# Ledger of designs, part 7: VH-VL binders against Small ribosomal subunit protein mS42

Target 1, 220 residues: Small ribosomal subunit protein mS42, of Schizosaccharomyces pombe (o74379)
Amino acid sequence: MSFQQRFARALDVGYKNFLSKDAVRNIFAYDNHLRGLVQKECKIHQTPYRVPSDLMVQSASDPARANLFNYSSQLVNHDFFFSGLISPERPSADADLGAINLKPGIDASFGSFGELKSQMVDVGNSVFGDGWLWLVYSPEKSLFSLLCTYNASNAFLWGTGFPKFRTNAIVPLLCVNLWQYAYLDDYGLNGKKMYITKWWDMINWTVVNNRFQATRIESL
Below, E stands for the ipSAE of ESMFold2; O stands for the ipSAE of OpenDDE; V2 stands for 0.75 times the mean of E and O plus 0.25 times the DockQ between their complexes.

## First folded at step 1 (VH-VL)

Design s5 (framework fv_solitomab_arm2)
Fold by ESMFold2-Fast, scan of step 1:
Structure s5 (fold): chain C 220 residues (1-220), chain A 121 residues (1-121), chain B 106 residues (1-106)
Amino acid sequence: as target 1 above (220 residues)
Amino acid sequence: DVQLVQSGAEVKKPGASVKVSCKASGYTFTSYYMHWVRQAPGQGLEWIGYINPSGGSTNYADSVKGRFTITTDKSTSTAYMELSSLRSEDTATYYCARYHSSGYRYAFDIWGQGTTVTVSS
Amino acid sequence: DIVLTQSPATLSLSPGERATLSCRASQSVSYMNWYQQKPGKAPKRWIYDASNRATGVPARFSGSGSGTDYSLTINSLEAEDAATYYCQQYSSYPLTFGGGTKVEIK
């Protein structure tokens, strides 16, 4: 199923109190544009344009395919962002219930979910230029932390591509899109803080919890 | 009537070099990448490299890198592979195969008949 | 490198029987192809992009799979199907092939 088909309801109605349908449409138009660019790069480099995450990993350390990496990474980031939101078909979710396995670790790392929210708002608002803000987990340290990446960069490469002896491997659990095309129309140039605050209310903590639990099954 | 025709069998001493040709016909030579795949006697297939005849860009497998060169002659629609410092492990049938990233969907659709290279002391 | 593991190494069956050949990848692949090779001859493109039959491939052949698990099925085996079948990934360089499954007719 295409990205647009999986999130068709959001494209139709938007996310109430968070992203208008016009904002979602603009993000999806950019996503489609990036898919066209990926297709062109794949033709140039004899690489099939299938799953963006495979393309991202395969191009990550190849300087000759830097464009393919950037475009596919941004597509992966879009998917991760939208799949972490409460769908318009299921708008109600309780953060405490959904985050049941996360809560002890979040409390230990940040003090509370409220404090995590405050830190994400402040850190995200301080990002200069375009990028992404991530909540990540370090299995080796049993520590949750925040990570900023810029332009099309991502948090995924710290996990799956690292040698098994590496001690600073991280797993992304949640992200928010801090590119202007995501928030400008609904929130304005100075509206990043409000955008992140409204995004917080749309987080699907069940999805975040499930991503965290997946780190327990995999062994290094 | 697309076809790839390779040069004849070669017998070489260890340390020598071998050059195999692959002549293309029936299509626009520069529109398709040319890959090389080898197969040791009784063994499976091993990809060893490619060339884009249009731009001349190449990519080689680590097993042959430093000893392997692929070139083309556009005027004769011919691709060449050259493997130097030959070892007994290089004894194989070498195939050229064409590849197009659109229309043929990421598979080798036309193969040469193969060239046997024997490295013996 | 992506490692492709084919099983079984050899299948010996009678005409009319159903054959299923497996190919497992060490990591998720975006593109899987199959080639048929008869002794002394070059491989022939048989299935491309997991499930598409190449021109001239009989309808009894089908491919399926995604991610790490792929299969090639011959619904009703014929004598001319005796050959070695290789899977091949096109997700990353170097391109890699499986070890092959040899199909023999009793």
Scores: ipSAE 0.000, ipTM 0.416, lowest interface PAE 20.7, mean pLDDT 84

Design s6 (framework fv_solitomab_arm2)
Fold by ESMFold2-Fast, scan of step 1:
Structure s6 (fold): chain C 220 residues (1-220), chain A 126 residues (1-126), chain B 106 residues (1-106)
Amino acid sequence: as target 1 above (220 residues)
Amino acid sequence: DVQLVQSGAEVKKPGASVKVSCKASGYTFTSYYMHWVRQAPGQGLEWIGYINPSGGSTNYADSVKGRFTITTDKSTSTAYMELSSLRSEDTATYYCARDKTVTYRYGDSYVTFDYWGQGTTVTVSS
Amino acid sequence: DIVLTQSPATLSLSPGERATLSCRASQSVSYMNWYQQKPGKAPKRWIYDASNRATGVPARFSGSGSGTDYSLTINSLEAEDAATYYCQQYSSYPLTFGGGTKVEIK
């Protein structure tokens, strides 16, 4: 199923109180543009067209494939962002119901979900330029933490065993897109705090909880 | 074209050891955990263990722990299972299965065995 | 260990009929998957994360459920649907499968 097909309803109506349908459409237009660039890079490097996550991993350490890495990584980041949101038809309150297995760890690492929200808003607002803010989990340390990545960089490489990023120390659970194309139209240049605050209400905590449960199975 | 190809059928005597291979192709071998699942004739599926090909970490079901070892050869993208001190109740078809244990590939929020080997029948004759 | 109980053990129906397969967990689970297995063949991924169809799975199949109660529904049986369907939890070790439901077409 294509990226657009999986999020067709968001393209149609946007996310009420968070992202307008025009903002969603602009993000998806950029996503399509990146897919065209990935296809072009795959031809240049004689690489089969595969899912973006595989292309991202394959290109991550090769400076000659920096474009392929950047484009594929951004596609992976887009999908992770949208996959973490509740559907446009569901109330924001539904997002709170799924975090039951996550709560003890969040309380231990941040004090409370309210404190996590406050820290994500503050940390995200402090990001200079374009990037992504992640909630990550370290199975070895039994610790949740926040990670900022810049431009098209991501938190997935820290869990892949890839050369240079062979830590396997963190697993991404949640992210928010802090590129200007994501928030400028709806929130303006100085609206990043409000954007992140509104994004919080759209988090699908069942998805985040399920991602965390998978991490526990793989205990290091 | 992700593919997992397993070695051929084995017939062993009680007390012997068996080693089964699972050769992976079409993806980055070290990016996905590999699990082993067995199925006794006419019975259901039983999970018996996994390996993380990147770090070599393993986890085994209590039913086989102490006589079961999973290993990998990164140069050939092959996972192996070895079961020693074979008993009649180990007679089964053994499957390798690829696992997505973390959220990537379009930010997938699920964990599943997305590709399976064709199976290797191990018969332990009395 | 999490025990998955599938019912019925066998379901014999005619083409065009609706089949509902149940999978109940002994405790709440976060990931529930379904696999289709035909005689002599390896299991094939069918439904993942409770409700998502794997690529190539016909639209007549749907999965639903949460917590301890999950189901797989085939709303109009075809001859090719004859197989054993296994549910599988991925919430805690050891990973466990249900006993399977065998769907037979008469």
Scores: ipSAE 0.000, ipTM 0.419, lowest interface PAE 14.7, mean pLDDT 83

Design s7 (framework fv_solitomab_arm2)
Fold by ESMFold2-Fast, scan of step 1:
Structure s7 (fold): chain C 220 residues (1-220), chain A 125 residues (1-125), chain B 106 residues (1-106)
Amino acid sequence: as target 1 above (220 residues)
Amino acid sequence: DVQLVQSGAEVKKPGASVKVSCKASGYTFTSYYMHWVRQAPGQGLEWIGYINPSGGSTNYADSVKGRFTITTDKSTSTAYMELSSLRSEDTATYYCARGVTRYTYESGRYTFDYWGQGTTVTVSS
Amino acid sequence: DIVLTQSPATLSLSPGERATLSCRASQSVSYMNWYQQKPGKAPKRWIYDASNRATGVPARFSGSGSGTDYSLTINSLEAEDAATYYCQQYSSYPLTFGGGTKVEIK
């Protein structure tokens, strides 16, 4: 399914108590604009149109394809952000089993879920300019941590062996969009703290846990 | 000029409660976590908890959980620890310490760059 | 909990000798700090992030290590270095300290 088809309900009704339908529509309009820019860059570089994640990886180390990287990375970031939210089709859940499974790791890394929330709000609010805040996991360290990336940069390529990236491999589990176009309409320029606070209540911890469990596969 | 100044020594009976203060100066109080570390006479250091003064979130070690509370007064830049149902094993010097991380985005990791002078708490009958 | 084991418990050396203090973690850690504590005084941050000297720490002190094995070295021991040194991990909660190594001057 296309990006818009997968999130059609959010376009129709928004995310209650978090993002209005107008804010969602503006983000999706920007997403659509970026897809047009990707198509233009693919034509310029004589590259077949592929899914954004493939284009992002392909362009990551090539300075001549910086625009293609930025546009495709931002599309990947949009998908990861929206995929981590509770669907408007099911605005309430009976139980969040993912949170239960994550609790021991979150407790070890941050002390508690409440502390993780507090740190995400404070760290995210401290981001100067546009970017993304990520909850990441390091299998080597057995540790959850927070990571900020700026502009269209992402956590997917950290620790990949590129000379300009960190040597420790990390796995992104969750992100929040801290670009002004994400929160300006509903929260204003100075509303980042409230935006992140409201975003916390929309996290789909089952999705986060599924992403985490993928890092825990053992060779038996 | 960062300083952490703690309240004076306390002598308590078993079952009582003790409250120790740590007054911070020389920095923005709400920008750093405040941790508490204790040391029994002749023993090593034991981390017992922290508070984030900005949001009020706390975390306590299992050894004191259920009896331990950390609070702050932002208007006076002061952190407090309170330990109830005191036992002889709680006899220790209690230190407040400022927590810093290498990067703000690498949260949850703390090294202690400034320490209070310590408050001796003696639990005896 | 991550357990930190320091060895030796006590190290008695003469001025000018080289001291090496060991800290071993029960599981891999990426962050290790060292604190110096003199009798009756609060600990002082001495080495942070394995190898960085805190402000005012003499150049004769160095930290090294990775994974589970870390060490603090004093290249040429001075009388003022007599203290107990504690390693501390901040990779996961609860934050834990080693049992300490007491450095004595004979």
Scores: ipSAE 0.005, ipTM 0.524, lowest interface PAE 11.6, mean pLDDT 85

Design s8 (framework fv_solitomab_arm2)
Fold by ESMFold2-Fast, scan of step 1:
Structure s8 (fold): chain C 220 residues (1-220), chain A 125 residues (1-125), chain B 106 residues (1-106)
Amino acid sequence: as target 1 above (220 residues)
Amino acid sequence: DVQLVQSGAEVKKPGASVKVSCKASGYTFTSYYMHWVRQAPGQGLEWIGYINPSGGSTNYADSVKGRFTITTDKSTSTAYMELSSLRSEDTATYYCARDSRYIEVYPGKTYMDVWGQGTTVTVSS
Amino acid sequence: DIVLTQSPATLSLSPGERATLSCRASQSVSYMNWYQQKPGKAPKRWIYDASNRATGVPARFSGSGSGTDYSLTINSLEAEDAATYYCQQYSSYPLTFGGGTKVEIK
């Protein structure tokens, strides 16, 4: 399914107590605009159109395709953000139950889910300008941590570079969109803290838990 | 536990089409990319394509593009490859293989972690 | 397409000897994987991301390299290590494999 088809209900009704339908529609309109820009860049550079994640990886190390990278990366970030949310019609599982395999690691890294929430709200609120806040996992350290990336950068490629900018293997598990286009209309310029607080209640912990379990595939 | 089970051997005439299945079990089928890799008798491995089972998007190697199609049936957790206009050079064992990363983290470092047992396709006149 | 050249094509050694298998890429690669394949069997994940051993791979195996030059080393060959080893890059589509190095035990 297309991005819009997978999230069609959110376009119709928004996410109650989190994002209005107008805010969701504005984000999706921007997503569609970015897809048009990706297609244009693919034609300019004679790059076959592929899914955004493939284009992002292919263009990451090529300065001549920096626009293609930025547009593709932002599309990947949009998908990761929305895929981590409960659907408007689906009740959310309790964080402790939905994140059953995550809980020991979250407790060890942050003390509790409540403490993780407080840290994400504070760290995210402190981000100056546009970007993304990520919950990431380091398999080598067996440690969860928070990572901020700016503009269209992402945690999949560890910051802005690939592969020379990678210091350690990390796996993104969850992100929140901290660009002004995501929160400005519903929360205002000074409402980022409330936006992140409301976002927390919309997290699909079953999805986050499944992402974490995928990092353990080599440990089985 | 994760398992991929492929359909049985096929013998085809040049110009025919062949369809091979790969039944997945032990994981959420739509969460991982599925690759297809072939190996001619006594030769090396050749990647021929992948499918994202969630959205149906595909990517094919130039060696098979235009006559190769990968599809899925989500209700049975099965991936299919179909190769048309068969030539003698298509004689090979065809493997399905699961990508190691969940779809949302696919852009990161990945490898083929679980492989099917292989399906031998012989093209002879 | 990124071309991977493996050398030697065949390596025949005695148990206890050290084996070094080379994989050279036609351009810089950041993600190199290795697979072990025994006759009549599907390939098995062996080394991922240049140097990480997959679950169940003996400690005598190690991977190294960066850029265009990668290697797989077996510090002390065992009879069970007789197989063909393929390198595979994940830096660019289409994904490509090397031609393989067949390790034979005398």
Scores: ipSAE 0.000, ipTM 0.473, lowest interface PAE 11.9, mean pLDDT 84

Design s9 (framework fv_solitomab_arm2)
Fold by ESMFold2-Fast, scan of step 1:
Structure s9 (fold): chain C 220 residues (1-220), chain A 120 residues (1-120), chain B 106 residues (1-106)
Amino acid sequence: as target 1 above (220 residues)
Amino acid sequence: DVQLVQSGAEVKKPGASVKVSCKASGYTFTSYYMHWVRQAPGQGLEWIGYINPSGGSTNYADSVKGRFTITTDKSTSTAYMELSSLRSEDTATYYCARDEYSYGLDFDYWGQGTTVTVSS
Amino acid sequence: DIVLTQSPATLSLSPGERATLSCRASQSVSYMNWYQQKPGKAPKRWIYDASNRATGVPARFSGSGSGTDYSLTINSLEAEDAATYYCQQYSSYPLTFGGGTKVEIK
């Protein structure tokens, strides 16, 4: 199923208290635009169309295909962002319970979930231009940390989020979209801090926990 | 110890609906995706859909889309699949399977299977 | 949809022999798994992410491959290895399985 079909309910009703239907529509419109650009790049380079994650890997080391990398990377980032949110259809009350396996590591790395939230809000608000803020995990250091990437860059090639890309340095667990097209309509130019604060309440901690547990399975 | 226990065999007529349950134990039910995979007699495995028990989000294969619904009851840690407008081609053993990574992993635990026979 | 083609369909060998099972994808995949299924039983996770053995899988089993070409090798067949082995991609939806390779012990 397409990206838009998988998140159709969000397009239909938005995310109450976080993203309006119009904001979601703008992000989805940009996603569709990027898919069209990917298809054009594939034709220009005579590359068979593949899923965005495969195109991202194939183009990552090739400067001649920088556009294909940027477009496919952004599509991957969109999917990771939305898949980390509680469904607008039936928000789960168990999102907080899903963080149980993360709590010891978050406490050790940041002091508490409340302190992690404060750091993400402050770090994210300080990002100049367009980009993404990530919560990442280093299995070898047993350390959670925050990572900023700019434009269409991602945390997947720096870690094990996609096994094919494997750098083994870090694993992305969570991200927030800090491009203006994501927050401008609902929050305005000076509203990035409020946007991130409200995004925090929409995090699906069960998904974040599942991503973290995957790093442990690979180590076993 | 992780266990997925499915409901018993079903025999249905064409056009009927069937509902199969998968009761999970030994882990936090909402922390793992639940998938459904079917296998026709003497044939290979076919993925038919998933549910994220935490948020309720679902995804269905085109082969069953429009006739297939996956639901959960968090209070009993149970996932359900319901397939309507049954055809003879739906005769299969249906498996639930646990998947813990939203971006791509594997099915680390499987239910024992539920045989659904559609005959006139 | 990604189509996975497994070969051979059936492999019949004696104990101690080496078996190699192939799985080819119609397009590049980023995550390939293998499952073992014995008659009348549910599949069991056997190899995940191309080359990692699941807990309890004997060291005689190894997986390899990348892109479109993957293989599962059994270095010295035992009677207990008689089963059907399915490859499965987890790169894109819909998730797909190969047709299976049945390993028989003479």
Scores: ipSAE 0.000, ipTM 0.422, lowest interface PAE 16.9, mean pLDDT 84

## First folded at step 2 (VH-VL; from s1 with heavy chain G55R; framework fv_solitomab_arm2)

Design s1a (at its last look DockQ between E and O 0.02; V2 from the best seeds 0.00; counts 0 for: pae E 13.7 > 2, placed apart)
Fold by OpenDDE, look of step 2:
Structure s1a (fold): chain C 220 residues (1-220), chain A 123 residues (1-123), chain B 106 residues (1-106)
Amino acid sequence: as target 1 above (220 residues)
Amino acid sequence: DVQLVQSGAEVKKPGASVKVSCKASGYTFTSYYMHWVRQAPGQGLEWIGYINPSRGSTNYADSVKGRFTITTDKSTSTAYMELSSLRSEDTATYYCARGPRYYDFWSGYFDYWGQGTTVTVSS
Amino acid sequence: DIVLTQSPATLSLSPGERATLSCRASQSVSYMNWYQQKPGKAPKRWIYDASNRATGVPARFSGSGSGTDYSLTINSLEAEDAATYYCQQYSSYPLTFGGGTKVEIK
């Protein structure tokens, strides 16, 4: 199920205290555009159309299919981003900070959820250009960390090990879209920090917790 | 098109072992969890376990833990389930089923199923 | 473990009638799916995430529910709808299925 289907109501009402319906519509329109581009690239490369995640993995190591990779990866990132948000109609009350199962690791890694928030806001705001900011977990180290990727790159391929990059296995738990189109409509050119601040309150920590718990279950 | 093709029917005695295969095609094998579900004759569905083909990580139901082992061969896009120490209660049709993508672990469903492998355990 | 209780166990109705299948969870679940299974065949995804029809599923099928109570409705039964329907939760492990409701067409 696409995030557009899952969060169809967001097209009508937006995300309260985060993104207007117009901003959401713009983002969703871009998503649809990307889907079209993926289809186009599939035809060019005589590749059967598949879900973006499959196409992303298949094209990741092929320079000739760079466009296919970028478009597919961006779609995956979009889906991951929106699926990590609470319902658009949820009251703008203080976000359910701190999934209980995340607390020990977050405390150990960042000191507190408050500190994590502060760091994500600051790091995100300091990023120049288009990209994504991720909270990732290292099962091997039992620690959380922030990862910034640029353009359409993502933390998923990073965690699984790119053939060329021997990276420690990481698991993405959440991300925020730092592309300008994601926040310009509602926040303007100087509103990136506020955008990320408001995003924090929209995080579905149940989803994040479930993603984290999945790693723990698999490590047993 | 996505397809899951399983190995043929098996008849075993109690205490024996059997290995069932599930060959996947039409999608990136390592991008989706592979689950196993069984159904005893005339009974409902029972979840058995899953594997993350990318990482090799597994999770099992308590009813089969320690006896069943799920593995994968990435080179052939095939998932395997070895059933050891077979009991009469293990008599069932076993299905492989594609689960969610690796980044959507908790919001999934089984969208594609194998045709099933019947395992009969009898004296 | 989350226990899913489906009711009724068997539902025998005539073509054109409305069928309502219930699935109750022992605790609140976030994701509920329904599968259709015909004799001698593998289950097929039918309804996912409580209310979404899978590809190819006729419009006469609908799903609803939240929390602990879910239902699958067939507005006007057709002969081809004869099958066993299973609910399944994907909220926590171990994953669990309901006992199934067998729909028979008279």
Scores: ipSAE 0.042, ipTM 0.628, lowest interface PAE 3.8, mean pLDDT 89
Fold by ESMFold2, look of step 4:
Structure s1a (fold): chain C 220 residues (1-220), chain A 123 residues (1-123), chain B 106 residues (1-106)
Amino acid sequence: as target 1 above (220 residues)
Amino acid sequence: DVQLVQSGAEVKKPGASVKVSCKASGYTFTSYYMHWVRQAPGQGLEWIGYINPSRGSTNYADSVKGRFTITTDKSTSTAYMELSSLRSEDTATYYCARGPRYYDFWSGYFDYWGQGTTVTVSS
Amino acid sequence: DIVLTQSPATLSLSPGERATLSCRASQSVSYMNWYQQKPGKAPKRWIYDASNRATGVPARFSGSGSGTDYSLTINSLEAEDAATYYCQQYSSYPLTFGGGTKVEIK
């Protein structure tokens, strides 16, 4: 099912108290534009069409296809971001149940969910330029932490040799889009702090916990 | 001080609906979960469910899903519990009880309780 | 669902005696509360997180236990302690209560 099909209700009504339908439609129009650019890059480089996550991985090690990486990575980031939100199709969903399972780890890593919120708002607001803020889990350290990535970069490849540093692998669990196109329409140029604050209330902690539990299954 | 004040007793016929209110004061309403618990005459306590007033999200015990609806009105700091298609088995005292802060999600403890609302279902 | 079994159902003792109320969970739990309820009144939080007394609870009350076995002890029963006591787990949803132990003064 296509990105727009999976989020059809959000395109119709937006995310109450977070993003208007017009803001959602503009973000999705940009996403669709990026999909066109991916197709163009695939044709130029004679790369077989694949889902964006495959194209992202394939192009990460190929400097000649840097545009393909940037466009496909941003598409993957969009999917991860919107998939982590409380759905407008189910506004009374049991999102808070996932937080029960996450609480011991969040407390150990940040002190509390309240302290996590404060740190995400402060760190996110301090990012200069466009990028993404991530909640990640380190299997090696058994701790959660925050990660910023710039532009179209992502946390999925962090610690796997891209970017070109030797770091331990991490598992992304949650992200927020800090590109201006995500918040400009509804919050204005100086509204990033309020945007991140409103985003916090829209986190589907059941999705975050499912992502965390899937990592544990793969590790066991 | 923290106070939860519930609406008055209700007498209903089978098949009707009832809506019980719980007015909160003395704290930031949207920072805490609100839970509902019932107690049939001569019986113990049964957890019904909760609402997060900030987001409107709810969770219900499987045994009561389908007939209970928990809502809030942020502007009046009031939680509501509505029970439809009343049966004689629904005769009970219904309590609201304050849960934990939403940013300290882990807790089912109820540090403050409403006074209770008796709902009697009889023909 | 986690079932909490309280015993005894009724405990009738004289003032000054030691009362021990038991709460057994159907599976291991990490978090247990106790509530006191007097007739016609709402429950009051009495012991939280297994062993912490709520504000205003006399020192003669203590809670203990872990895993599947929890207890509430009154180390010198007083007339005002006559009430029904409920345990309640909050390790997983749905939250569940025990059936209660009614404490009576002879």
Scores: ipSAE 0.006, ipTM 0.445, lowest interface PAE 13.7, mean pLDDT 85
ESMFold2, look of step 2: ipSAE 0.000; ipTM 0.395
ESMFold2 (binder alone), look of step 2: mean pLDDT 91; pTM 0.935
ESMFold2 (binder alone), look of step 4: mean pLDDT 91; pTM 0.931
OpenDDE, look of step 4: ipSAE 0.020; ipTM 0.602

